# Ledger of designs, part 142: VHH binders against o26223

Target 1, 191 residues: o26223
Amino acid sequence: MKLLWTSQHIKVTVHIDGKVSKMDVLEAIKTRRSIRKYQDREVPEELIDKILDAAMCGPSAVDERPWHFIVVRNREMLEKIPEVHPYGAMVKDAPVAIIVCCDSSLEKIPGFWVQDCSIASQNILLAAHSLGLGAVWTGVYPLEDRVEGIRRLFSIPEHVIPFSVIPLGYPAENPGTRDLFDPDRIHLEKW

## First folded at step 9 (VHH)

Design a85 (framework vhh_7nfr_2)
Fold by ESMFold2-Fast, scan of step 9:
Order: sequence, then C-alpha cells, then structure tokens
Structure a85 (fold): chain B 191 residues (1-191), chain A 124 residues (1-124)
Amino acid sequence: as target 1 above (191 residues)
Amino acid sequence: QVQLQESGGGLVQPGGSLRLSCAASGFTFSYYHMSWVRQAPGEGREWVSSISPYGSRTYYADSVKGRFTIARDNVKNTLYLLMDSLKSDDTAVYYCARDHWSGTPYLSKEFDYWGQGTQVTVSS
C-alpha cells in the first residue's frame, strides 16, 4: 500500500497577485474600492471559500445568521443577470458572482435580516480585497423587480430573499485611494 | 470526450484497506467537484464522498466518516478514495462521478458523467 496523498497531505495554495505584504484590517477597510473591470482569469475555489467563511463570521441579530449564498461561475447564467438587474452590466464580464440571500425561515427577530445581509455583503468585499481580488456590491433588495428577476433566474424559493449580487475577479482597474475622513461628522458629547 | 476510469478494487478481508483511483480525461479536472458513489448488490446508488475542485473541502456519508479519505491530484487528473477499516457492508461497485457544475465552490450532487465502476468485495 503506497499512500501518495490524502486530503490531510494535499497542499492548498492561495495565489495573490503582485508583490504585496499581508494587509491588516484597517488597511483593507481604507483601501477597498468598488471594482467593475476584471481580468480574463479564473478565481481559485480556495479564495471563494475564504471569502464565504469571512461572510458567515459577521454578527447577526440574536445570532440568527439568516444568510445563504449562491456562487455563480456559469458564463450563460452570469450573462443573464444584466437582463434582470440594469446596473449589473459588469457581472457578465466577471469570472464569478456571489448572490447573498436571506432565508426568512431562519429569522428570529423581524426586520434585522437587512442589516445581517449588509454585514455579510461588506465582509465579502473586504475579504475579496484582502486576497487581491476586486468586487462590487450591486443592489437587489429592496427593489421588487430586481428581487423577483433574480429569484426566477436562480430558482430561489419564495421564503428566500435575494439581497445583493457581488461580482468578483482579479482587478483590471485601479481607481486609486479616497480620503473620506470628515471630522465635521463627528460630534463630541452632544450634537 | 469526457472519460472517467476507476481502478484499485478487489477482494479484501474485514478490517483491511484499499485505495481506489479514477483517471479523468477530456475536461479541465481542477474545475469540478468529484465524487465516489457506490452500489451494493440489489440496492440503489449511495453517495459516499466528494471533494472540491482543489481539495480544500471534503464531504463524507455518515457510514464512512473516519474510515474513508477522499483525495485528488490535479496534476495527474486523478481522484482517489482511501478506504480503511473496511466492513462487509462496504461491498459494492464504486463509481467515480463528476458534478455537473464547473468552477463552483458548491457540491450539487447532480452528476453528468460516470465511470464504469470498480468492484470492492469485503469478505473472509
């Protein structure tokens, strides 16, 4: 019996483009930009796994964790998203997209699923950025036509609400840095 | 032309071990979840194990957890099933199967291509 490789001995390598050091949390938050242009290059499964793990680590109201995710790599399906989402034109050019959904049957406190899914969506964007990828949040909820369009396209059950569509890829654009700090929006002790 | 070819089956005593292999050709192997499915005499097909495209995730049926290990070699386009502590109930034809969707981190268990199968018999 010659044991070549088992799942315990298979090495998983994460490939990060460019000569970059590990990004700390504050750097990731401050330098993340919406990316809508992608290289013609596959995103490894390992990176998607890391991104989804990060998405599920977000806080949720009374720990309800109502999120479900659809990962779309099929080119034909990606090309159909712009038909039901007018501002999702870039999705057809992405190698992969994640659809963030809320399963209403998992909701423990009414109405907080929007915040829960917003947190999951932002974690996807931050995790993607930290791994050398670009992504953009395209809004689905609360626009009824987009919600129902995405639901029908991906056979999403009636009790599940599609919240956002996030295309991801290796970035083919660099929009640069933004200085968004505004001290006039900070009030000490009182308004 | 997609092809999956299993090998490594045979007769083994209870408590013994076997390693099954599946040689894949005609597609980008690393894009697909791959699975092992077995069929015991007179029974339907039972899903055994699956592995994600790059091996980062593995899945096991409760009947084989702790005894079987699924692995893949994407350079050699080969899927493996390492079977330890074999029981008489593991006697079956073992099939290599490709998940229908490519490039996805999720296992659908909707198989579009199957191998010919390899017989595993666990008996004294």
Scores: ipSAE 0.000, ipTM 0.149, lowest interface PAE 17.0, mean pLDDT 84

Design a86 (framework vhh_7nfr_2)
Fold by ESMFold2-Fast, scan of step 9:
Structure a86 (fold): chain B 191 residues (1-191), chain A 124 residues (1-124)
Amino acid sequence: as target 1 above (191 residues)
Amino acid sequence: QVQLQESGGGLVQPGGSLRLSCAASGFTFSYYHMSWVRQAPGEGREWVSSISPYGSRTYYADSVKGRFTIARDNVKNTLYLLMDSLKSDDTAVYYCAKTYPWSKGLDSHYFDYWGQGTQVTVSS
C-alpha cells in the first residue's frame, strides 16, 4: 500500500558547510585588499555563483551590459596564464580565476564597455571579500600583448575582448587595512 | 575517485510518482553543481535539471517544469529528483552528473563525470 508514502511530503535539506562572512557594504569597501597568496583549498561553486551574480548587478552605459565571464578552475590552464600575463604569476597558485570579457556586439555606446567591465571587476573583488575570499585584479585591456595572449589561451572570439583576469581563493596573507581618505581631493560646488 | 550511484528508478503508470537518488563520493559534494540528465532509447542526451551547491538555485528543462523537483542533502552527499505527474515521454535512463553549469540548457561539455544511470519506464 503506497498511500502512506508520497514524495511531496519528503523534506530534503541543504546544509551549509562553508564559512559566510557578515560585513556591511562600507566595511567591505574599506577593508578589501588585493590578495595574491591563496590557501590550497577548493572554493565552493556556490560562492563563485554569488560573485558572478554580483558582477552582473553593476550599472552599465545605456544598459548595454556587455560583460561575459570565463571561470577557470583547470590547473593546467591556470598555470599557463603567467606565460601571457607578466604580472599574473599568482594566478597559477589560485584555485580559480575569473576572466572578465566584453562582447563588443552588445556595445551600444563606443568605449563605455571599459567602464562597464571595470564595474563588473570591482564587484567581483568586493563580493569575493565579503564571502571570506581574497582576489586581485590583474589588467589585460588595453595591453595588446596580454589581450592577444589571453584570447589565444582561452579560444576567445575576435568580437570579444578580455578585460581582466581575477584570481581568487581563500587568503593566505593579511596585508592589513589602509586609510586612503584625502580631503584635498574633495571640492565644494566648484573646482 | 569520483563515484556517482543512481537508484530509485522503476516501472510506474502515467500520472505516477518516483523519487530518484544519487549517492556521491570521492569529492567535496557540497562544493559542486549537480545535474540530472536523461536518455531515451534512440535519442540523444537531454538535460533535465540542475541544482547549485547549497540549493539556492534550481534549473529545469521546459519539459519537466512544475512536475519535477531537484533537491540535495549535503550532509548525506545525496542528490534527488522528485518526479510527479509522470508521462510516457519521461521514459529514459536517468543519469546523475557532476557538472559546472551557470544556467539551464547544459551542453555535454559542462559534464565532468557521469553515473551509471537508473531506468525509468512510464507505461500502462
Scores: ipSAE 0.209, ipTM 0.647, lowest interface PAE 5.7, mean pLDDT 85

Design a87 (framework vhh_7nfr_2)
Fold by ESMFold2-Fast, scan of step 9:
Structure a87 (fold): chain B 191 residues (1-191), chain A 124 residues (1-124)
Amino acid sequence: as target 1 above (191 residues)
Amino acid sequence: QVQLQESGGGLVQPGGSLRLSCAASGFTFSYYHMSWVRQAPGEGREWVSSISPYGSRTYYADSVKGRFTIARDNVKNTLYLLMDSLKSDDTAVYYCATSFGKWTPYESQGMDVWGQGTQVTVSS
């Protein structure tokens, strides 16, 4: 993984001073929405660094932390993603995308990298939202055609598995909030 | 074909200034972090400076802080190193470098792509 020194330094300062987000954690979780329309505005590298720092803070099985990230800002490359990802049409209009990958050589317990990369992906979405950005998780794994297409497009080694593509930007839509609580899915003591 | 081509080196007196350039081609220059790495005669590679893709972040080795400035022009696909207050210890071949995989901004071993180098000699 690329070491993002400025992001780490800023994180220490923010942690000491205590002001990362203006949202309550629960509010951030409940109000995060998938955003597929973005303003024609550049996302500062400092915000991407903060998001990637948050991605790496997730728990991982046996502390294997198999995640690697590719940051894509090149318009030509972003425009090619929909060619290998049918539901990634919005990516070509985003100012930046993050590809979450698993380095299988770092995997200590077979199969748990999927959970690890899911956690990293969710942290990217939540961190982006907390910083005033919008993002959406577009699925790559386990669809073999998408995995292969993304790997070829970004020269990803055979032992590395692209997991998700997450376009990010300042939101150009506001879908509002959802009330998803369903008490029928909660069982006390047993099924 | 991926290429990095340095220029701007030469002989300069102590306290003088030089501007190094690195012309990049064959890849999307604006996407990648770029670095300057130097190698003095008989020494190993020493990382000098790095710059983030859009230039919002810069990093400098302690030996050059306050004297060197790294910059980039993403329209021209060119990396620069502006060197002020040059010292005899700055004498080295200066390389433009980047990585298309894993890299660390303060070390040379993470670099996958290198230029041919340009000689800087600081001598009276």
Scores: ipSAE 0.000, ipTM 0.145, lowest interface PAE 15.6, mean pLDDT 83

Design a88 (framework vhh_7nfr_2)
Fold by ESMFold2-Fast, scan of step 9:
Parts: C-alpha cells; sequence; structure tokens
Structure a88 (fold): chain B 191 residues (1-191), chain A 124 residues (1-124)
C-alpha cells in the first residue's frame, strides 16, 4: 500500500508558454529542420550514445541490421570532408559528424541496405533534434566519387559502403517550421 | 534500358596489341564496378578483369596479369581493355559486363547485364 509515486502515474496539467523540456514524437517530426550552422560547443558523449541507440532501433529488411557508424570529432578530419564531398562545407564547422555505413557482408537481401541506412540516418536526425541538437543529412551513396573519397579518408574497408555524413551540434540558426501537408497526395481506396 | 556495346576486336598476330572499348548507356555508369569476360570457342565464360566505380581499384585473372590493363572514362561512359603481348589462348569473344558497387564480381555467372561481344582472334 505504501508505494512511491512515479512520473508515469502522476496526472499533471501544465500550461506551456514557449519552450517545452521534451518533445512528443509528432512535434519532433514536424519541427525537425536541416541545421547547417553550429555553435562552437562540444556535444557530450552521452548524447551521441543516445543518438546511435536510436539509429540502431530502426527496422531493417529481414532484420539484417547492416549499419556501422563512424563518430568523427577530430577537427583535422572534419576539415577534410568538404575536399571529398562538394556539398559538405558545413561539416568543417560542426563539433562532430556521424558517418553511416553499410557492412555488405551483413546484407541478406540485395539492395535493401539503402532503405536500412536511410531509416538509421533519419533516426539520427530525429534523435538529435529531440535532444536540442541540430543536424543535416549529406548524401554520399550512390555518388561514387563521394563513396570512394569518404572510404579513403576514413580507412573504410572494401566491403563497407559509406552511405551518409551527418554533421551535428548545438544549432546556431533557426529556420523555423514548415507545413508540408498536401491532401492532393492522399488517395482513398484507389489511385 | 541498360545497353553495353563493345568494339575494337579483330585479327592480330601473337605478341600484338588491341584496345577494346565498351560504350555504356541506360544506367549511371559511375555507380558500378565494370568487368570484361571472355568466351573461347567451345569453352565456358571466363572472367578477365574488373574495375571499381571510381577506377581506384583493378582486378585481373591470373592468365592476363601484367599483359592487360582495364580502364574507364566516367565522363564518356566508356570501359576499356588494353591488351598487350597477345597469345593464341587469348582468342575469344570479349564481353562487357555490369557489376556491383561494394565488391567486384570475379565469377562469371554473377553478372546481371552483358554486351553482345567483340571477337578477338590471335593468329596461329
Amino acid sequence: as target 1 above (191 residues)
Amino acid sequence: QVQLQESGGGLVQPGGSLRLSCAASGFTFSYYHMSWVRQAPGEGREWVSSISPYGSRTYYADSVKGRFTIARDNVKNTLYLLMDSLKSDDTAVYYCAKGEIWSPKTYHSDFDYWGQGTQVTVSS
């Protein structure tokens, strides 16, 4: 009978004016924006661990889970990414980047690793946003010059394919939110 | 619609040289490993050489190492095979084949698309 209450059993009504301490899932999805400008402030390792945990929670084809991740904090290495990725200029200014990779030896069904790594990349973006960070997905695969450039720069083995480079940090910009709902793209029962 | 069109074959004497070309269309050429495969009269297909999408890595069958050079031009969507020190045993139809991105296919049955071939005949 003498039980301690927990937050999950407490009914509370809070009037939120302005900032909330935690986002619900729908809020996170609707308010996430690509962030390309970062504060000169380190991201704690605990937050990176939470983001990578979220990345690995994505579904994968036949549960193949082919993803591997490279965490890059070294400023010299971050500064070299734009040399092999022409649209990755913002990476040099980020405190950290995550490279999402596919280990092709773990692939069970041809081609679905692209979907698996896309889901992992999106989970990184959503998790970063929910933790008060900003991030952007910069494409690597299927552009071979970028794939081979990133492979050489980070000593990635032949059987591993770099998929995306995701710089992240505390945001130094606020692009606002977008309302992208388009009912003309929804078809009921048939095309 | 993937198309691979080989050219540059012909009759050559032993010790001679040939340059084969393969014009690729209908896919993003720079995404894929590309390969050369040959078939001698009455024989099965034999893998000859492969090149990575960016051209940074090349692979050769033991029978052609040191004599053949594979190359590609991703601007022109063209694959090449530079054949030197040709031997009578090199007589075959040479096929261009579309490969994969993560590893070269070195076993001939693994290729998805093949060209129509170009005949190379090394005189007796």
Scores: ipSAE 0.000, ipTM 0.116, lowest interface PAE 18.4, mean pLDDT 83

Design a89 (framework vhh_7nfr_2)
Fold by ESMFold2-Fast, scan of step 9:
Structure a89 (fold): chain B 191 residues (1-191), chain A 124 residues (1-124)
Amino acid sequence: as target 1 above (191 residues)
Amino acid sequence: QVQLQESGGGLVQPGGSLRLSCAASGFTFSYYHMSWVRQAPGEGREWVSSISPYGSRTYYADSVKGRFTIARDNVKNTLYLLMDSLKSDDTAVYYCARPLYSGWKDTSEYFDLWGQGTQVTVSS
């Protein structure tokens, strides 16, 4: 079979429990949930590489693409994250975490790196979900104590800013669907 | 023509060393992750090692860690597997393969190009 990409559709091949499945973009967006409980199961290196590829595909202000990523699999290091991030208790139970960072030396337009790294973080969450994994965004920036703690723990240089910590794994929970559409937040032509 | 061709196999005694080569042609070699996969007599295919497009990352099966080294030469379009401290259990046909995804070690389903294989026999 020949694979053709058309303007009418975009589909993603998803790896779920060793099986290959398809999830369209809208389905992935609407069904992604924050996952904080993980199976005691390794995440293959191939899946992390696909997630990081997706993270780097986000739009970036003036194409500055200031993001860098730290992949943490070491159990001792994962167990130390809650010591510097009070709301990151679930990270110690994850098989892997990705730390999204901004290299300020790559910044071309002041302040937009926050939006760039937010886009990269969301792409990680969405890509993980599309590949049958669960993840959650735990905030680091702009909380100075968390930024400093993560910096010291992972030997991050001063010109690099840790933005988010995203634990990932095969889900050990299945939260229900959410109906989040609120037409009262949509204004036509004017406020 | 898009192809992979292995060489360097042979008979070697336990504890010996061997270097396998894989010549790639017909595609831009430096754009792709490359892998070595082996198949022992009467057994299924077993992933051995993978290397990223520019050699910055390497991956190894637990059975070969510390004994095998994967390398590549993007100028010569050649993939290598340096095998040290060979054991009888390393006896297999070794295939050069191009994965659809990096570091895929759970299944051979994600390889889109295979070489013909080179026989490695470890015997006393």
Scores: ipSAE 0.000, ipTM 0.095, lowest interface PAE 18.7, mean pLDDT 83

Design c80 (framework vhh_7aqx_2)
Fold by ESMFold2-Fast, scan of step 9:
Structure c80 (fold): chain B 191 residues (1-191), chain A 124 residues (1-124)
Amino acid sequence: as target 1 above (191 residues)
Amino acid sequence: QVQLQESGGGLVQAGGSLRLSCTTSGFTFSRYWFSWFRQAPGEEREFVGAISYSGGYTDYADSVKGRFTISRDNAKNTFYLQMNSLKTEDTAVYYCAAHPIYSGFKTPSEYDYWGQGTQVTVSS
């Protein structure tokens, strides 16, 4: 909630927090698209907090929740990501990016951190979409050159593994929705 | 290779009934949604009714609800439109169509598989 005051007339304006009720879960899943073009407009920190809250609500193997997140807003740092990530060119034009990481010291079941961080990454994409933002998942793990490049760039310790880089912003493109349902991939009772 | 063929159209008096059939070949019948569309002279093709793969879901245009029933017979690779209490405004060419998914089934441009159409004429 925010109250605004003006000197010309006493004016109290309260804004409604969030827009999650406008998009149901199935609509969010079906209409989310990868967005690689962003408006030159800041993303409020409150929206990033909402996205990260949603990211941490995902299931994880034996509730290990190995996720750590780096929020990058520094223009110089965003501009360096394409140097170590060939398919991350759009990151330099985004107002913010989230790096999803695994703290291996929190892992209880070997290997399941990949699934855990995938869930967190998808939740970031869905949460961003539900809040009127656009985002795209750019892969880091398991490509060793990208893992080491991102680690060096952001001073990530050796026991932490960068998994994905997700630029976010207000969308400057609308690719529309896709019909991807394929009944030939659904088997009833048996293969 | 995918083929849909309508039958059962014709001339009928207002208040009468007709049963349209659509026989299909060239795909796995049990995995598709099936729909009927119609086109009156000078108008665009409009949705009439649809049935899901399982037959557990059906949907109809408001103008035909309570009068038309869509059904399917997976053993015969055929689906049907039972038209009761026909009105003169039901006069149109009726097309059968097949769609692979539950979304977009009311939109003609989403369909790649169509029959050639069968004329239904309802006289007063």
Scores: ipSAE 0.000, ipTM 0.135, lowest interface PAE 17.6, mean pLDDT 84

Design c81 (framework vhh_7aqx_2)
Fold by ESMFold2-Fast, scan of step 9:
Structure c81 (fold): chain B 191 residues (1-191), chain A 124 residues (1-124)
Amino acid sequence: as target 1 above (191 residues)
Amino acid sequence: QVQLQESGGGLVQAGGSLRLSCTTSGFTFSRYWFSWFRQAPGEEREFVGAISYSGGYTDYADSVKGRFTISRDNAKNTFYLQMNSLKTEDTAVYYCAAKLYTGYPSRSDEYEYWGQGTQVTVSS
């Protein structure tokens, strides 16, 4: 009989600037803010690796996991993103950006890739925040001009759809936290 | 023709040290994640440690954390497992493995390439 390998429990400890840090999940969710101003500092590859690991851990419809990621560090390429993305001006000042893409050949159920890529994008934002970085989700899909602009700029093939561009870096702003709890949006047992 | 070959295994006393090497050929070494797995008699193959293609990220099983260190040398197309403070429970066949990044370094089914294994025996 063929036995399937089973995963062992793994504990991950994050090291940032030589310091050990830990953030509770609820704390990360509640304190994450969109960050559009970055320090002139490189983001270590190990942090990008951790962020992409977290991105791929999201739930996916029928476990299709259609996401692919482009990691952009090249300054000339980052400077061209605002030309095809009107709300992407901050990207040129970021040390790195991640482009979240859908490989449509991996899609098992039509339309759910949008949810899959949204989940991956949010996981990138949360993971970045938990690691002491700031990031912002800039929308690409479903805006046709942005999709085709990003596709052309990064030589993305026809069967792959760029979904979001997420610049990230060490924060150069601190907008503080928001209290967003709204009980009027909670309905008990009926609308 | 992709090849992964382990070396450095053997018999060692509890509390001792061993350094395992995995030499590779037939692919672009710098693009791959590398991991060590082990399999004790009568047990499933278990994750030991991993190192990212950049070397910037490492991951370890709780049972070996603080005792084992994984490293890579891109110039030599070789990666290593330094094993310190060895315990009898570390007795196993140790396998090196390689994959392109998929986000799950501890999952053995994610690995495209495997070595043949090297025996490590820790006596009391």
Scores: ipSAE 0.000, ipTM 0.121, lowest interface PAE 17.0, mean pLDDT 84

Design c82 (framework vhh_7aqx_2)
Fold by ESMFold2-Fast, scan of step 9:
Structure c82 (fold): chain B 191 residues (1-191), chain A 125 residues (1-125)
Amino acid sequence: as target 1 above (191 residues)
Amino acid sequence: QVQLQESGGGLVQAGGSLRLSCTTSGFTFSRYWFSWFRQAPGEEREFVGAISYSGGYTDYADSVKGRFTISRDNAKNTFYLQMNSLKTEDTAVYYCAADHFSGYKPLSSAEYDYWGQGTQVTVSS
């Protein structure tokens, strides 16, 4: 996909399963909400591929791109996630989840993989929203018990670190708009 | 200026115990993962043990599990290696190392930000 910045907004039009949706970047950022209730509908592989393509387009420290992704559709596996993640109860009700991981063998500068995987996670959330899906970031790293629990469940090797679990689906809830702009957090020229 | 300094090495008989200390300065101690490495004559530096920035996680090489314990004291900017049931094979120069953050655990000695000068541990039969 080629985007040209020639207007007030960057606009994307997506054809999804015979339907057309359109959302500009600022609208996507401002209207994205954490979604924890999902319709009983399959998410097509085509949409997951588009979301993961967007995830891999994020910037990374010294272009290390340390991310790997596990796509989980197996209901038995999704139902086991809440056993190792106390606030991951919604994952068992999602049709699919993406586990964002860092392959530490790809790390070129110590510690920056956390920022890299955070960027990838946020891109997943924004891409999902732009495609008419809902998602929520559930934290795994740096909580050592959750890291080891997820590693065990998905046979993740020791040199790979599970960072986040992101359940996705068609939304079954519509949270209202939020006004988060706070001018007191903006400092001009100096602190 | 960042500095790491080992102490507590020396000569001990097999089956004995030693406690190594690493005193640090020049950085925010509580933000670092700390590890011990050792190097025997003619060998490469090998991992011994690590402790996370929170102190909630520790890891050890298979050769020392159950015998060595790593700990940290944030108030003293110092971390330790308690070495019990020492064997002649534990004879080496022991180095302390600090890593700002590498995720779970740095997989190679080259990944660590800061190193001490080393302290000799000799275990006699």
Scores: ipSAE 0.000, ipTM 0.110, lowest interface PAE 17.9, mean pLDDT 83

Design c83 (framework vhh_7aqx_2)
Fold by ESMFold2-Fast, scan of step 9:
Structure c83 (fold): chain B 191 residues (1-191), chain A 124 residues (1-124)
Amino acid sequence: as target 1 above (191 residues)
Amino acid sequence: QVQLQESGGGLVQAGGSLRLSCTTSGFTFSRYWFSWFRQAPGEEREFVGAISYSGGYTDYADSVKGRFTISRDNAKNTFYLQMNSLKTEDTAVYYCAASTYPKGLWSEDSYDYWGQGTQVTVSS
């Protein structure tokens, strides 16, 4: 299948073999949007592998790399996520979701795993966009209700902390670009 | 100083009901997760039920699911365990527990503060 979209946005094409048209890094960063509506098309395994490879390439504090990932494709399991995550309703309609987790036994410096897992989550969003997919970061940590709900649902052990749930798929919406540059937030030489 | 105090235990016949209360002091109640654990004679302490700081999430041991309900009242700094359809197997000392960040709801080690326990005895 081919997915094309335009409109003050870069043109993105996904080939049948999973190859994607080239997108510059700055364009990917500037044009990535949260996508909450997905086509009823399966995402090829090789694209998920590329996304997870990108996720693991992020920097981490003292190279602790505490992240683990759960890939959820089972429709029955995806349909249960909104029961424990109030703002995860779109996950029901996604062909796949990635749960970003921290294995606390791998943590070398207290608290930096949050930054590590945030970097991994953002890399998932950017990689998905670069491959012609859409995704959205739904927050789990530090909301304790969501952390324990997701832990229970996916049999996540006590020493592992679910950080984010990222549904992804071929986009069924095309939000426009945003102009977010704010020069008042830039200080030269001093505050 | 943080304190948790159970009340509402006692003797009840099988099929009956009891409501346990845990009154707390010394901390900001609305920031805490609360749990009930129980310990029968000669057994290890086991998880019974938990409620999140928001009240939006509850969890129960399979043995009590559908019979017990955990709830919280932020205005009274108190949380509760409503026990219905009691069985002789529910006989135990019941403990309340609190933590701002439990790493696992079923682990005793996840809770910072504990009550002293209240006896529940269910007769046949």
Scores: ipSAE 0.000, ipTM 0.136, lowest interface PAE 17.3, mean pLDDT 84

Design c84 (framework vhh_7aqx_2)
Fold by ESMFold2-Fast, scan of step 9:
Structure c84 (fold): chain B 191 residues (1-191), chain A 124 residues (1-124)
Amino acid sequence: as target 1 above (191 residues)
Amino acid sequence: QVQLQESGGGLVQAGGSLRLSCTTSGFTFSRYWFSWFRQAPGEEREFVGAISYSGGYTDYADSVKGRFTISRDNAKNTFYLQMNSLKTEDTAVYYCAAGYKSLTFPDHESYNYWGQGTQVTVSS
């Protein structure tokens, strides 16, 4: 795995297991699946950096960009997440998880931080998929017990709201892709 | 109070080497990306090199690739620029910065803290 950089322009060449991997945007969107089983294999720090870079490139309401991220690799900490997140059992088996948070001090317009953090979470999922990794979005906000459990576990300050927990790893399952196009949900010019 | 302080600058002959250090205090060092910038007289500040918070990724300006190396020591709250094969055109004030530079989207940069600068002069 290597990354090439120029002073004026970024030229990114990604090598995954000796292969150069590229996926167009539509392919990435259509083939991404929630992955909950991971290989016993570490994710390189460079890939996490690229995923977080993509997460921060999402649009946000009035450019408030309120997201913060916690990267969790410590196995003991990963094993504690299911104790405060009932649907997070797979996190203990992941080599890494990203916690997406909102810093309320950065919020410019009330309530839109939820959309902002949703966009960041989706970008993490798509970026992970494009890099040969699997991930799943596990919900935290707006479930108060999960929000406070995650806050306590990771010493998150009161003005910061944990939004989602996203475990990531090399996939150990292949659920295949889904064709979800439903023309009955498309209304032309009026309902 | 956040502080960044450069050291290691000075006068050196062309072909020589210098190592710059940036010592930091007042924030959690391990959470920041670090960069070096330089500014020659009458010119705009330009990027030199960057290192990610994990140290797993580095980036360099084309003009210094293969000659300069950026590194960090989280235990010492210090990061470095090793400058080899120095050229007269490397003469500039060098600044250290703490913040973020996007790896995949070059227009996404945020540098929260800057040092005062240290002069590097490469004699002709």
Scores: ipSAE 0.005, ipTM 0.266, lowest interface PAE 12.1, mean pLDDT 85

Design c85 (framework vhh_7aqx_2)
Fold by ESMFold2-Fast, scan of step 9:
Structure c85 (fold): chain B 191 residues (1-191), chain A 125 residues (1-125)
Amino acid sequence: as target 1 above (191 residues)
Amino acid sequence: QVQLQESGGGLVQAGGSLRLSCTTSGFTFSRYWFSWFRQAPGEEREFVGAISYSGGYTDYADSVKGRFTISRDNAKNTFYLQMNSLKTEDTAVYYCAAQIGYSPKFYTDSEYDYWGQGTQVTVSS
């Protein structure tokens, strides 16, 4: 009938704002929420570097690793993002945003860059959460107006495709707990 | 036949509350992503809030966050919009909408397969 699931957790020790915390890997995955409200507080460069390191550790098709990242801290630039991304209004209020891009010249197998950049985007969200930050994935690709708007705004070359814009900061909201397990989506042996 | 029908609209004073219901039939309710949209006179239809198939993910327009709550009841084939701290700017026709399959564009009305007829909400000062 239904699959039997048991929970086994691995505790990871993380240094957050000079403090030590332990975050279970499964807890991190299950408790990460989209955060769209941020404190008026700077995110240290050290934390951004850790997040980007985690982003680049994702698997990619044929190990092509086509991702590039733009780190945006300039307030005037952040305020312009909602003009080209109508559902990215929260970006203007974030202290920093990361734009995940694909360099098509690095692509070894056509079309898999979307999966590669999705993995990088998810790793950014999880790494931010593990470091006490909040973030949200705002979609750019495959919406042509958003792709071209972000490209022009950040002087992105023709062979590079902006994939997602991820604002992040110290969270000013707590959306609470979710229970997303749905056994109707699990099929044993056959559909 | 797939049908969506809103109820619970009406006239309410600013600061008041209303709960809208969308009763559905003709499909497997638990497989659908549900949203509420609204349209004020002379304006385009805008996203209000969404709830995933499992009920575990919800999202809201910035204008209603903290005031509105979307929920679903699979046993009743019905989903709801609880509207608190209503403002005159919330005056609109409210539509319920359903889609099968996930789309990251769930805030765009073209992604939805089925729509209700709409229910009027009027908030007086």
Scores: ipSAE 0.000, ipTM 0.092, lowest interface PAE 16.8, mean pLDDT 84

